VH-VL binders against q9nrl2r1430to1533. Designs and how they scored, part 270

Target 1, 104 residues: q9nrl2r1430to1533
Amino acid sequence: GGVHELSAFEQLVVELVRHDDSWPFLKLVSKIQVPDYYDIIKKPIALNIIREKVNKCEYKLASEFIDDIELMFSNCFEYNPRNTSEAKAGTRLQAFFHIQAQKL
Below, E stands for the ipSAE of ESMFold2; O stands for the ipSAE of OpenDDE; V2 stands for 0.75 times the mean of E and O plus 0.25 times the DockQ between their complexes.

## First folded at step 19 (VH-VL)

Design dd7 (framework fv_iluzanebart; at its last look DockQ between E and O 0.63; V2 from the best seeds 0.75)
Fold by OpenDDE, look of step 19:
Order: structure tokens, then C-alpha cells, then sequence
Structure dd7 (fold): chain C 104 residues (1-104), chain A 124 residues (1-124), chain B 107 residues (1-107)
């Protein structure tokens, strides 16, 4: 990243990444490990992607940033059954996000 | 500017241990896979493995599984390749490389930046 | 693993002439194919990615084509600095694999 103060988006991404339940979302799902993932998920996204977009100033509106985060969770819930560790982690992380997003 | 800087040349004897490093800068180190590539003298390129510093997820090429250890310290933006017991056949140039991703489509892509290489010479 | 096979092993070309390098995959790698240039004592330099996209800073005389199992790197007019070894590499499946390389030398 650049040498600058963290924006609200940057800070929120940092908090999401540091959260204990971020592990399913840190990086893109590997099509090698999960061969059918990209047949199901058409708009893949992860925190590393979102952070890159933040760093490149791709988000002009908070709603755009929020949409990507929600997409990330939506993808998780679409692919992972409710009782999976991934889905459970996603549920908790999303709740955390919703609280933090109030600051945006 | 994205850069990968590797540690200096090594001259070792068989049986010795070795750990070489690759330091990334100019980008968020923990968000990109770092791979290691071997090039034996006068030979081609071989993928050894790669690591995602963000969670230390590590993949090895089957031929290198159990032969080396790949690790990373994201706090100092550094990836490592190490041997517990070097062999003469480990003599080679070793490159690290960063894998990029398409943040528009959400796919991992090619390895866009490479370290300058670390020459490891193992001889009795 | 996916085996990448390059041909020819050595390609002798005169300066200003067209060079055509081939790369074949043992199975489809879609367009997840990169071309690298390597000169003695240097790290590989990315030339082409996604089979046909020229990397930043790469001269227009370099072009890549193909998909699936057959790929081609073309140097439209070979320059003195282009004499080197060229590798193709697939990143569609793990382990990622390189071709054995094509050496482009002066005729």
C-alpha cells in the first residue's frame, strides 16, 4: 500500500482481516482445490481483492465498498451449506461487519 | 514500485541446513502468493511451491514435497525457502515470484514480479 | 501434472526476421498460459500472460496466441536484445509447470 493514513475503508478491511472468522475470506477460493466453485460463483471476491480495490481507489462510494463485502458473504452462503465452518464464520464476520459499517 | 529482493548467494556443504529469503515491497505482501522456482545449472525452470503469507497456506510441487520448507513472515514481508540437509543436487539458482490477481474478475493470474535469484552452491 | 512441450529446442534466426515459438500442453490449460524471456544470469521476464496479453513495457513485436493446448509466441522482427531463452508456463493447474524452453540464437 501507499504511504498515507488509512481511510475508513482501509481500516475496516484491516479489522475484517484481523478478525478470527476471516479465514474463509482472506483470499480467493482456488479452483484447483474447489473445482466446481467458479461454476457456481460467478462474481468471486475476497478480502485481498477488496483491499486491492481500496488501495487503487476503486470505490468512490461507501455503497460500492459495502456491496463488495456483502457479495463476499453472499458467495460464501451460496456455496457453503449453513452448517459448515465457512458459513458459520461468515455469519459471525458479517455481523461484525454490519456493526463496523455503521461508522462509514 | 513492486520489488522482490532475495538474499545473497550461498556456498554450503552437503548435510548443512540453509534458509534463503525473499522480501517483498511496494504492495500488500500478505495478499499475494509467493512462489519459489528452481533452476539447476544450464537447465530450465521448475516450480517448487508457493505460500500465501496472509494465512501461510502452502502448496508444494510433488517433486519438492518433503524436500524443502516454504514459510513466510508477513510482519516483515518476507518469504523463505529452507533445507534441513542440503545435497549437492540442490545446487541451483532459486527465484521467488509474486502471483498477481485480477481484482475485476476475481481470479489469480500470472506471476508478474520476480526476485533477482539466489545462487546456492552445494559441494564437498 | 500438465506437461508443457516447447518447440523447437533451438531456433536460429537472423536479426530482423520473424521468430515463431510453439508451446503445447498435455491437456487444456485454457488461456492460463504465460511466456517468459530469460537471459543468462537474469531472472525470467514476463512477456505475455493469459496467452495473448502483452505485459507492461513489452515491445509490440512480441505477441502471443492460442488457447487450450496449442500456443505460439511470435517475435515479428527479431532485435539483437531478443536473443535469449523463452519459456512457456501454465498456471491453470497445480503444480504450475514450465516448458523446457526454446533458445533463440542468431543465425
Amino acid sequence: as target 1 above (104 residues)
Amino acid sequence: EVQLVQSGAEVKKPGESLKISCKGSGYTFEDHWIGWVRQMPGKGLEWMGMIYPGDSDTWYSPSFQGQVTISADKSISTAYLQWSSLKASDTAMYFCARQTFDFKYGYYEYFDYWGQGTLVTVSS
Amino acid sequence: EIVMTQSPATLSVSPGERATLSCRASQSVSSYLAWFQQKPGQAPRLLIYDASTRATGIPARFSGSGSGTEFTLTISSLQPEDFAVYYCQQYDDWPYTFGQGTKVDIK
Scores: ipSAE 0.887, ipTM 0.946, lowest interface PAE 0.5, mean pLDDT 95
Fold by ESMFold2, look of step 19:
Structure dd7 (fold): chain C 104 residues (1-104), chain A 124 residues (1-124), chain B 107 residues (1-107)
Amino acid sequence: as target 1 above (104 residues)
Amino acid sequence: EVQLVQSGAEVKKPGESLKISCKGSGYTFEDHWIGWVRQMPGKGLEWMGMIYPGDSDTWYSPSFQGQVTISADKSISTAYLQWSSLKASDTAMYFCARQTFDFKYGYYEYFDYWGQGTLVTVSS
Amino acid sequence: EIVMTQSPATLSVSPGERATLSCRASQSVSSYLAWFQQKPGQAPRLLIYDASTRATGIPARFSGSGSGTEFTLTISSLQPEDFAVYYCQQYDDWPYTFGQGTKVDIK
């Protein structure tokens, strides 16, 4: 992407971070608090990493940006049972993301 | 151009309070862990604790739990280390450090950017 | 806590020679091991992370190796600017801990 597309990515990440349901996704899951997480999740990602990638212009295509955000949600649903607070927050934030992504 | 700039040297008496600061620039401050490291005169490095400014998640090394308070104000890109009552044994150099991401898929918590240090001297 | 033990405490080496610094962890830290250099009056400088990956801007003469409990920093040809104290640090488990340091002095 171009300069306008990168600005859209930045705005979308800011909106995701500010959303009430962002709390499971702000930073990587602690290996110390959740010892088995990295045995199960092989491609960890979080909003802080995605924002840094946007700021450093690491995304060349909109699909790469979308793929990282969807990976973040997929990891949440893979690790967490469906009725957990984390999975429920992921479902709501993903729905918000899909609405906002229509503006891309 | 990541920079961590710490507050200036302090000379204090036992029993006094103190809050020293570490201001980050050149990056999104709230997205990176900031840690504090003590170095007593002529001694090695000791982790004291770290904070994630984005949500204030704070971890202390056991020997420093209850001895200091680590905090951050992300609105001014600043982390703090504070004592309610200084002891002579708190005389040391104090460094702040920032966590870095590597963009490979893996888990990394390593610190690559350091402040210049704040010398705290506590004496009668 | 994971205790990091460095050896030797002081290493006397002539310029142009190879220096080998050892770091042992009291339990496995996998590859979550970093090496730092510190000169008098300065902040620590990251040399190596992930046991063997050189940080940006670190000369090729610095290399790290090891995994689990035993780690080595090698300086293949010491330069005058390399005389300093070197620390290993594990970041596998909290609290993160440093070794006590190895001072590399002029022989």
Scores: ipSAE 0.696, ipTM 0.901, lowest interface PAE 1.4, mean pLDDT 92
ESMFold2 (binder alone), look of step 19: mean pLDDT 92; pTM 0.940

Design dd8 (framework fv_iluzanebart; at its last look DockQ between E and O 0.58; V2 from the best seeds 0.74)
Fold by ESMFold2, look of step 19:
Structure dd8 (fold): chain C 104 residues (1-104), chain A 124 residues (1-124), chain B 107 residues (1-107)
Amino acid sequence: as target 1 above (104 residues)
Amino acid sequence: EVQLVQSGAEVKKPGESLKISCKGSGYTFEDHWIGWVRQMPGKGLEWMGMIYPGDSDTWYSPSFQGQVTISADKSISTAYLQWSSLKASDTAMYFCARQTFDFKPGYYEYFDYWGQGTLVTVSS
Amino acid sequence: EIVMTQSPATLSVSPGERATLSCRASQSVSSYLAWFQQKPGQAPRLLIYDASTRATGIPARFSGSGSGTEFTLTISSLQPEDFAVYYCQQYDDWPYTFGQGTKVDIK
């Protein structure tokens, strides 16, 4: 880590949240609205949780940060068929993330 | 340090409007649900509703749907509870609360941080 | 909505003794159950979440147990600061609901 990596993680999360396709990922999926989600997805995560972990300095390596973001996309593609709005948004946001992650 | 600071006590008459506030600090405000809880004099606690300030996703308890408006302005880290026309039965203490996280395996969400409360008195 | 029923309404206990508070849900809430403490003029304070997990900074004398429809809060050795009203709350289904409270009084 260090101060520069933490600032880079913060900046990247802000850019992801600002992106138009972030809407499926801002917060955890509601078990009330989507009752079977947590039967299928065993390691849930969302951008708000990732930002909290950045703020609390819980990522010691860039790979840990990248793994959580990739887990977020993997969960989306595991739960949602490819033709859904959620999966399409995930595909576009993941592509944006891969470009931005080169800066880490 | 996470803090929720609510607006001061209010004394109102039936039919008047009111908007009370809950300002969050010490965390990323838009990333946490904020809920409102009513406590009528001598009674227990009731969830009224909650809002996710990041996208304004808003949930109301059925008893409060159409009775109040919950809103947030994430640019100033503030959530609001609003009445267009107060009734005497709205006399109560109102708390805001923030959802928090436990990151360990078996992730859990719960409301841990609470504002100091706003006493609203509606008489006559 | 899920009705939470607490018993007893009032519990009189001497300092240093054990208090046992009960909470019953009208349907299973799995382990999505929290306990709160509230003193007069104050906001509720979270004690227990996930039925049995102590919140940060909560003394070990507080413990929670149960799942499904029946839950218990135990205070193993009451301190003077523990005399308060205690609420259980389910967060399995919306709206989230509280029990009516158990007042723990000094005997």
Scores: ipSAE 0.718, ipTM 0.908, lowest interface PAE 1.3, mean pLDDT 92
Fold by OpenDDE, look of step 19:
Order: structure tokens, then sequence, then C-alpha cells
Structure dd8 (fold): chain C 104 residues (1-104), chain A 124 residues (1-124), chain B 107 residues (1-107)
């Protein structure tokens, strides 16, 4: 945490968070709201966690950062049917991410 | 350093409105749930509710649902607890607290940092 | 809601002695159990999370154990600064709930 100059990872996370389709990904899914989520998804992750990892310099390689982002989307598509709002949002956000990630 | 700083003590009369605040610093405020806990004089701790500033998702304990309003302004890293009409029974210490999370797979975790508390006294 | 019950209500212990505090949940909370210490006029301080993990800066004399419905906080050798009220709290289900507290005072 804290205020500092944004790295490429930090900037990308900010852009993802600000995206209109980020709402399914801002925070971890609540097991209270979705009781079976963690029975299905074994490696949960969200943008807040990814941002924290970025802030703590947990990513040494761009590939590690990308892997976490892709995991986030993979989880969404694994749990949510294609016709759900979550999956649709994920599809759009992932496309956005893929474009932005080329700058890394 | 993570800190939660709450607004000062309040002395109010029944029927008055009140809004107290909790300002977070030293971390990304919008990425952590902020909870409110009531402690009536000489009593234990009670969860009132919590809010996720990133999307304003808000949860209330059933006993506090409709009794208070929890809100947040992530632009100034501040969470709020407010009453539209105070009762004498609202006299208590109110704490805000931050919920942490782990990088490892899992649920949202424990509340690791707490504000210093805001004393609210309601009397005629 | 999940009811957390602590025992005893008051525990009188001499400095240097072992203190054992119990917390019981009305239903399983897995390991999503925290222990807090609170002194008069202060906010609760996190001691233990996930039933058995010490929070940062917490002395080794504090330890937590248990899972499911039965939990224990142990202070191996009570220090003068340890006299306080201790709360357990589950965060497995909403609403999160505290035990009623155990007051540890000087014998």
Amino acid sequence: as target 1 above (104 residues)
Amino acid sequence: EVQLVQSGAEVKKPGESLKISCKGSGYTFEDHWIGWVRQMPGKGLEWMGMIYPGDSDTWYSPSFQGQVTISADKSISTAYLQWSSLKASDTAMYFCARQTFDFKPGYYEYFDYWGQGTLVTVSS
Amino acid sequence: EIVMTQSPATLSVSPGERATLSCRASQSVSSYLAWFQQKPGQAPRLLIYDASTRATGIPARFSGSGSGTEFTLTISSLQPEDFAVYYCQQYDDWPYTFGQGTKVDIK
C-alpha cells in the first residue's frame, strides 16, 4: 500500500479496476453469498489481492502477474455459465486486459 | 503504517441525527472491508456491519439492519456510520476495523487493524 | 447467527501462571476464529487469527488452538500487561459474532 509512482503493473491494475466490467473481480467472492464457490474454485483471486501483490512487489516477472490475472478470469469462466452477467463482463474485461498487457 | 482514525466523541440528544467517520491510511482503502463494532458501556463487542469501499457493497448484522447506515467515500479513504434519529440506547463506543485478506487461496480473513473508537453519548 | 460462548466469565490468575481461556461455537466455524485483547479505554487488539496463528508483534506466550466448535487461548506465563478482557470472534459466517468475553484479572 501507500502512495508511490505507479509501475506498469500498478497502472494496469488501476485501469482494470476502473473498467466498467470490473465489478465481478473487485473482491473475492463471498462464501456466504455463494456457498459452493470455494468447493469449485480452488485458487480464488481478485483485483484487490492482485493489487496488493503488486504493491508489495510480489511479482518479479510480468508472466507471474499475467498468470494471476488470467487465473482470475479462468475462475470466473469456470464457475459462471457463459450467459451470465459475470461471464460476459469477464469476457470483455479479459479482452481489454489482453490489449493492455501487450504494453508490458 | 496502516491506521484507522475515527472522529471525536459525540454528545447528542434523543432524536438527533449523527454521522461518525473512520479514515484509513497506509493501505489501499478501497480494497479492504471496513467494519463497525458497537460496545455498549460495560458490555461486549457487537458487529454492526461492514462495507467494501471499492463498490460500496454493504452488509448489516440483522439486529442493526435499518437502525444505522454504513457508507464510504473512497476518494478520501473514509467510512461512515450514521443514525437518522438517535436513542439513548445508542450510547456506546463505536469502533471501525479493517478486514485483511491473504494472497493464498481462501476467504476474507480477520480484522487486523482497529480505530481508536468513537464514544457516542445520547441523553436528554 | 453463530453464538460464541466463552468460559470462564472471569479468570483470576497470578503473575507467571498459566491462563487457559475457552471459546465454544454453536456450530462449526472451521478455523475462522480470532482472539482479541481489550484493555479499558482501548480498542480490541488482535492476538490470534485462524484459530492458532499469532498476529504480528504478539508475544510467544500467547497461543491458540482448536477447530470446529472448541477453541482455546493459552497464556503460558501471565505478565502484568496481560490482565484484560479477551474476546473470541468467528468470521466463518455473517453476522460475525463475538464471545461475551473473559476477564483475566490478578489473583
Scores: ipSAE 0.863, ipTM 0.941, lowest interface PAE 0.5, mean pLDDT 95
ESMFold2 (binder alone), look of step 19: mean pLDDT 93; pTM 0.943

Design dd9 (framework fv_iluzanebart; at its last look DockQ between E and O 0.62; V2 from the best seeds 0.75)
Fold by ESMFold2, look of step 19:
Structure dd9 (fold): chain C 104 residues (1-104), chain A 124 residues (1-124), chain B 107 residues (1-107)
Amino acid sequence: as target 1 above (104 residues)
Amino acid sequence: EVQLVQSGAEVKKPGESLKISCKGSGYTFEDHWIGWVRQMPGKGLEWMGMIYPGDSDTWYSPSFQGQVTISADKSISTAYLQWSSLKASDTAMYFCARQTFDFKLGYYEYFDYWGQGTLVTVSS
Amino acid sequence: EIVMTQSPATLSVSPGERATLSCRASQSVSSYLAWFQQKPGQAPRLLIYDASTRATGIPARFSGSGSGTEFTLTISSLQPEDFAVYYCQQYDDWPYTFGQGTKVDIK
């Protein structure tokens, strides 16, 4: 993408960060607090990293941006059982993302 | 460009309070850990703690837990280090530092950008 | 906490020669090891992270190696501007810790 796509990526990330259910996704999971996380999750990612990639124009296609956001949710569901607060937040934020992403 | 600008040198007496600042610019302030490092005169570097301004998640090194307060105001892109009651042993240079991402490596908590330092002198 | 031990404390090297600085961790830190340079009156500057990756803008004469508990910083052809104290730092576990530093004096 062009300038309008970069603005759309930025707007979407801002909306995701503002969402009440963003709390598990703001930054990388601490290996100190969650010792086994990086044994299970091999491609870690978080909203702060995605926003930096947008700011640095690392995404050339909308599909690349969408793939990182979906990876973020997939990591959450892989690590966290479905009854956890983290997985429930992920489900709600992913639903919100799918609605907003249809506008890209 | 990423910059961290710290508040100026301080000369204080034991028992006084102090709050020094570190203002970040050229990046999304709330998205990066900011840490504080002490360097006592003629000595090496010591991590004191770090804060994630986006959610105020704050970590202290054990020797500094309860001795200082680390805080941030993301609305003005500023992190703080503060003492409620200074001691002579707090005389040191204090640096702030910002976490840098490495998208190709598996862990992203190394610190690349540093403030210029704030000299704090505590003497009677 | 993980103790980082640097040697030697002071290293005197002639310009153009190789300098070798050692850093040992009290337990494995994998490759989560950084090297910093601090010149008089300045903040530390990142040289190497992930044990062997040069930070942006760092000259090729600086190289890092090692993993686990033993690490080396090499300056392949020491320049007069390389007079400084060099610190290793682990970032594998909190609290992050620095070594005591190696002062490089230019002979």
Scores: ipSAE 0.702, ipTM 0.898, lowest interface PAE 1.3, mean pLDDT 92
Fold by OpenDDE, look of step 19:
Structure dd9 (fold): chain C 104 residues (1-104), chain A 124 residues (1-124), chain B 107 residues (1-107)
Amino acid sequence: as target 1 above (104 residues)
Amino acid sequence: EVQLVQSGAEVKKPGESLKISCKGSGYTFEDHWIGWVRQMPGKGLEWMGMIYPGDSDTWYSPSFQGQVTISADKSISTAYLQWSSLKASDTAMYFCARQTFDFKLGYYEYFDYWGQGTLVTVSS
Amino acid sequence: EIVMTQSPATLSVSPGERATLSCRASQSVSSYLAWFQQKPGQAPRLLIYDASTRATGIPARFSGSGSGTEFTLTISSLQPEDFAVYYCQQYDDWPYTFGQGTKVDIK
């Protein structure tokens, strides 16, 4: 990291990572731990991936960044039943994201 | 520039405890798995385990489960490998390594950067 | 665990000649296979990943091929600095595992 001010995307990612409900999203799901995950989820993504994309300036538009975040949540809800801890955490984190995203 | 810098060589006696370190820089430390690899003198490479500093999720190779402890302090971008009671058979070179991922495809991949190694010598 | 077996154990090659190293997996690892070079007193250096992709800065004389259970590392024209031990490693399943290594020495 540098001493420069974080971009809006960087800041939002930091906030998402620090959120208590970020645990299902911090890293990519392991195919070793969840063998069928990648049979179901075709566009895997996580906060570490999104942060890397931010760092590499892969997002030219806020909509692109938002799309990836929404994809992350979509994947969670697609794979995890509604009553799971992962899905519940995702629901809360997504709500938080939607509030924060208004600042973009 | 991505770098992994490991702590210096250790000379210990059997029964002593030891904790060696691996400090990462030039990247977001908490976002990449850090693995530990053992290389006994004149032998090949063995994966010991790996840790994800972001949440401290830790995997051990079965042969090293319960034999060592892998930990990390993401606040200082450092991973650790420790023994509670060293054996002579723990004499080896120990490497840390960073696992990369494909940020376009969303897959964990190979270990692209390696520390310089820490030589641990355990003898009476 | 997936057992990686390299052959030959030692490969003696003259400078300028072609070197072919083999790596076999006990079960399919798809293309999740890396090749490393290690010289005495040094850390392993990544040469090839995903079975056939050269790592950054790796000379074109190094190439990898194969998938599933059979893999090959080829050095088209061996240079003096290429004499070393070479390891294959699968990262398809945990625990990740290395081959026992092939030592490439001068003929």
Scores: ipSAE 0.887, ipTM 0.946, lowest interface PAE 0.5, mean pLDDT 96
ESMFold2 (binder alone), look of step 19: mean pLDDT 91; pTM 0.933

Design ee1 (framework fv_nezutatug; at its last fold request DockQ between E and O 0.90; V2 from the best seeds 0.84)
Fold by ESMFold2, fold request of step 20:
Structure ee1 (fold): chain C 104 residues (1-104), chain A 123 residues (1-123), chain B 107 residues (1-107)
Amino acid sequence: as target 1 above (104 residues)
Amino acid sequence: QVQLQESGPGLVKPSQTLSLTCTVSGYSISSGYYWHWIRQHPGKGLEWIGSIHRSGDTDYNPSLKSLVTISADTSKNQFSLKLSSVTAADTAVYYCARTDYEWGSMRFGMDVWGQGTTVTVSS
Amino acid sequence: DIQMTQSPSSVSASVGDRVTITCKASQSIRTYVAWYQQKPGKAPEPLIYDASSLESGVPSRFSGSGSGTDFTLTISSLQPEDFATYYCQQWYATPYTFGQGTKLEIK
């Protein structure tokens, strides 16, 4: 709801994008490079899409924004075994997100 | 420019702990993404031993996991390898290496290597 | 563990030849492959990261390609200084395994 919430969402997204473990999450997984990804992940989401939704004011509640971010991480852990570079980055970025989200 | 240099004893007796240090020059360890140890047995290929992330998290080759420890000392700009209970099978050239970071990407590779240090495990 | 299988195990070629070295992963690893050159008695030197990106200072005759399971290192016009052993390495999952190497002999 309000302008302060939308500013907080944008600030948090910017901090996630700047984090050094954001590289797996900046844009959607390529179907060409990873053909089976979309057979397994039914609700794909990435930081560029979340940022666009913030810019378009599509989040009406903070819970909706948080749910999209958590969906992004849960997709990562569902598709990628924990010993993969993507899952390791996801674990670290999610921990960072939880710290920053407490400030919302 | 970034330079990595391995140091430590060249001869280690069986059952002892092999201890090596990688000194990093021209670059802060805290700015890197991953720091690695790799070894190469005589006349053979390369084996990844383990890595330390700049956060302090470590990953080890499962074949060595209970025997290996990698740590970093940011005050000395160094990271270290300890390999316990060594045998002749641990005789190798040991390398340290970096995986670089750039905004929004990871270089999926080891872009800087030390020159290597030969370790012989023998009585 | 992800196996990285290089072929050929060795190759003998002349200056000016095009040389192709292949690396096959035992499972899909996206583009998470690096290539290294190692000359006798020296440390490996980086050539390619992320399957196709040239490391700084690497001559443009080197190129990499591939995604998924099949990766290729190509030297478009072989030079005398290219005598070395070449290794691929996957960075998809721990342990970050190397291929067994391809020895390139200039003859």
Scores: ipSAE 0.721, ipTM 0.882, lowest interface PAE 0.7, mean pLDDT 91
Fold by OpenDDE, fold request of step 20:
Structure ee1 (fold): chain C 104 residues (1-104), chain A 123 residues (1-123), chain B 107 residues (1-107)
Amino acid sequence: as target 1 above (104 residues)
Amino acid sequence: QVQLQESGPGLVKPSQTLSLTCTVSGYSISSGYYWHWIRQHPGKGLEWIGSIHRSGDTDYNPSLKSLVTISADTSKNQFSLKLSSVTAADTAVYYCARTDYEWGSMRFGMDVWGQGTTVTVSS
Amino acid sequence: DIQMTQSPSSVSASVGDRVTITCKASQSIRTYVAWYQQKPGKAPEPLIYDASSLESGVPSRFSGSGSGTDFTLTISSLQPEDFATYYCQQWYATPYTFGQGTKLEIK
């Protein structure tokens, strides 16, 4: 039930974080390095935030958890052109996520 | 301990396909983040040709006139470069190189290079 | 493509001198820059990654700095073995372009 689902979310976040393409997503984008990021991205999110939400049991449905992960990738692709290192990492990480999410 | 070595024919005729192989020792190519091909025309600077990620994803320099193909063979711990329809402009020293991953951050750079192999395109 | 404009193209210096090489990107590329050293007839060797991180085995007299569009490689006290050609490279987006190089020669 809920406990098993929570553990599944937690495990998936751990796997995402450990993935070598997670580097753009571990924490929120730095406003110092990317000054205009938050002018463009209105709902910023990162794996550390998602992990915190999981730990706080804020996800009642798997769809809510998935939505946040997809938002994270959506933000990446919205801001970063496809030829950027972040977008490339995001593409691979998202593919990995989609495979793992099938187990939820 | 990690070593890269380029190999292949040093002479290629125009319009033929240039084929090179990079043999990696002391490290599994499956553990590397990116594997690259770089070339240097005589007396000129460095030019990135393309890369292959451990996942198999490839990226190529669109400025190259030749069709670029990079592939990896994990069983041989090698990755290869093919340039189709070469011309004299493809005469260069060709290098293979590695980008490794540091947990939590991308290590932007090529930390290990091969010694390079000279390829001359001539009739 | 992102252009990396390296300057100067050549520089003459003496042992013990402080040498600065700059690389300017055509757009902001964060800190995604690497520096390499190449001696005649040899393969390039890594010096700096991520703009300011020193590669293993590289002497501490080498340092990198910069973020956004302007990047710098500094040799605090030039040694005889440092005379070579240096290249910057951006890793922000493909193609991963290099600067045109800086040849550091003996004065």
Scores: ipSAE 0.907, ipTM 0.956, lowest interface PAE 0.4, mean pLDDT 96
ESMFold2, look of step 19: ipSAE 0.709; ipTM 0.885
ESMFold2 (binder alone), look of step 19: mean pLDDT 91; pTM 0.934
OpenDDE, look of step 19: ipSAE 0.903; ipTM 0.954
ESMFold2, fold request of step 20: ipSAE 0.709, 0.712; ipTM 0.890, 0.894
ESMFold2 (binder alone), fold request of step 20: mean pLDDT 90, 91, 90; pTM 0.932, 0.934, 0.933
OpenDDE, fold request of step 20: ipSAE 0.899, 0.904; ipTM 0.953, 0.957

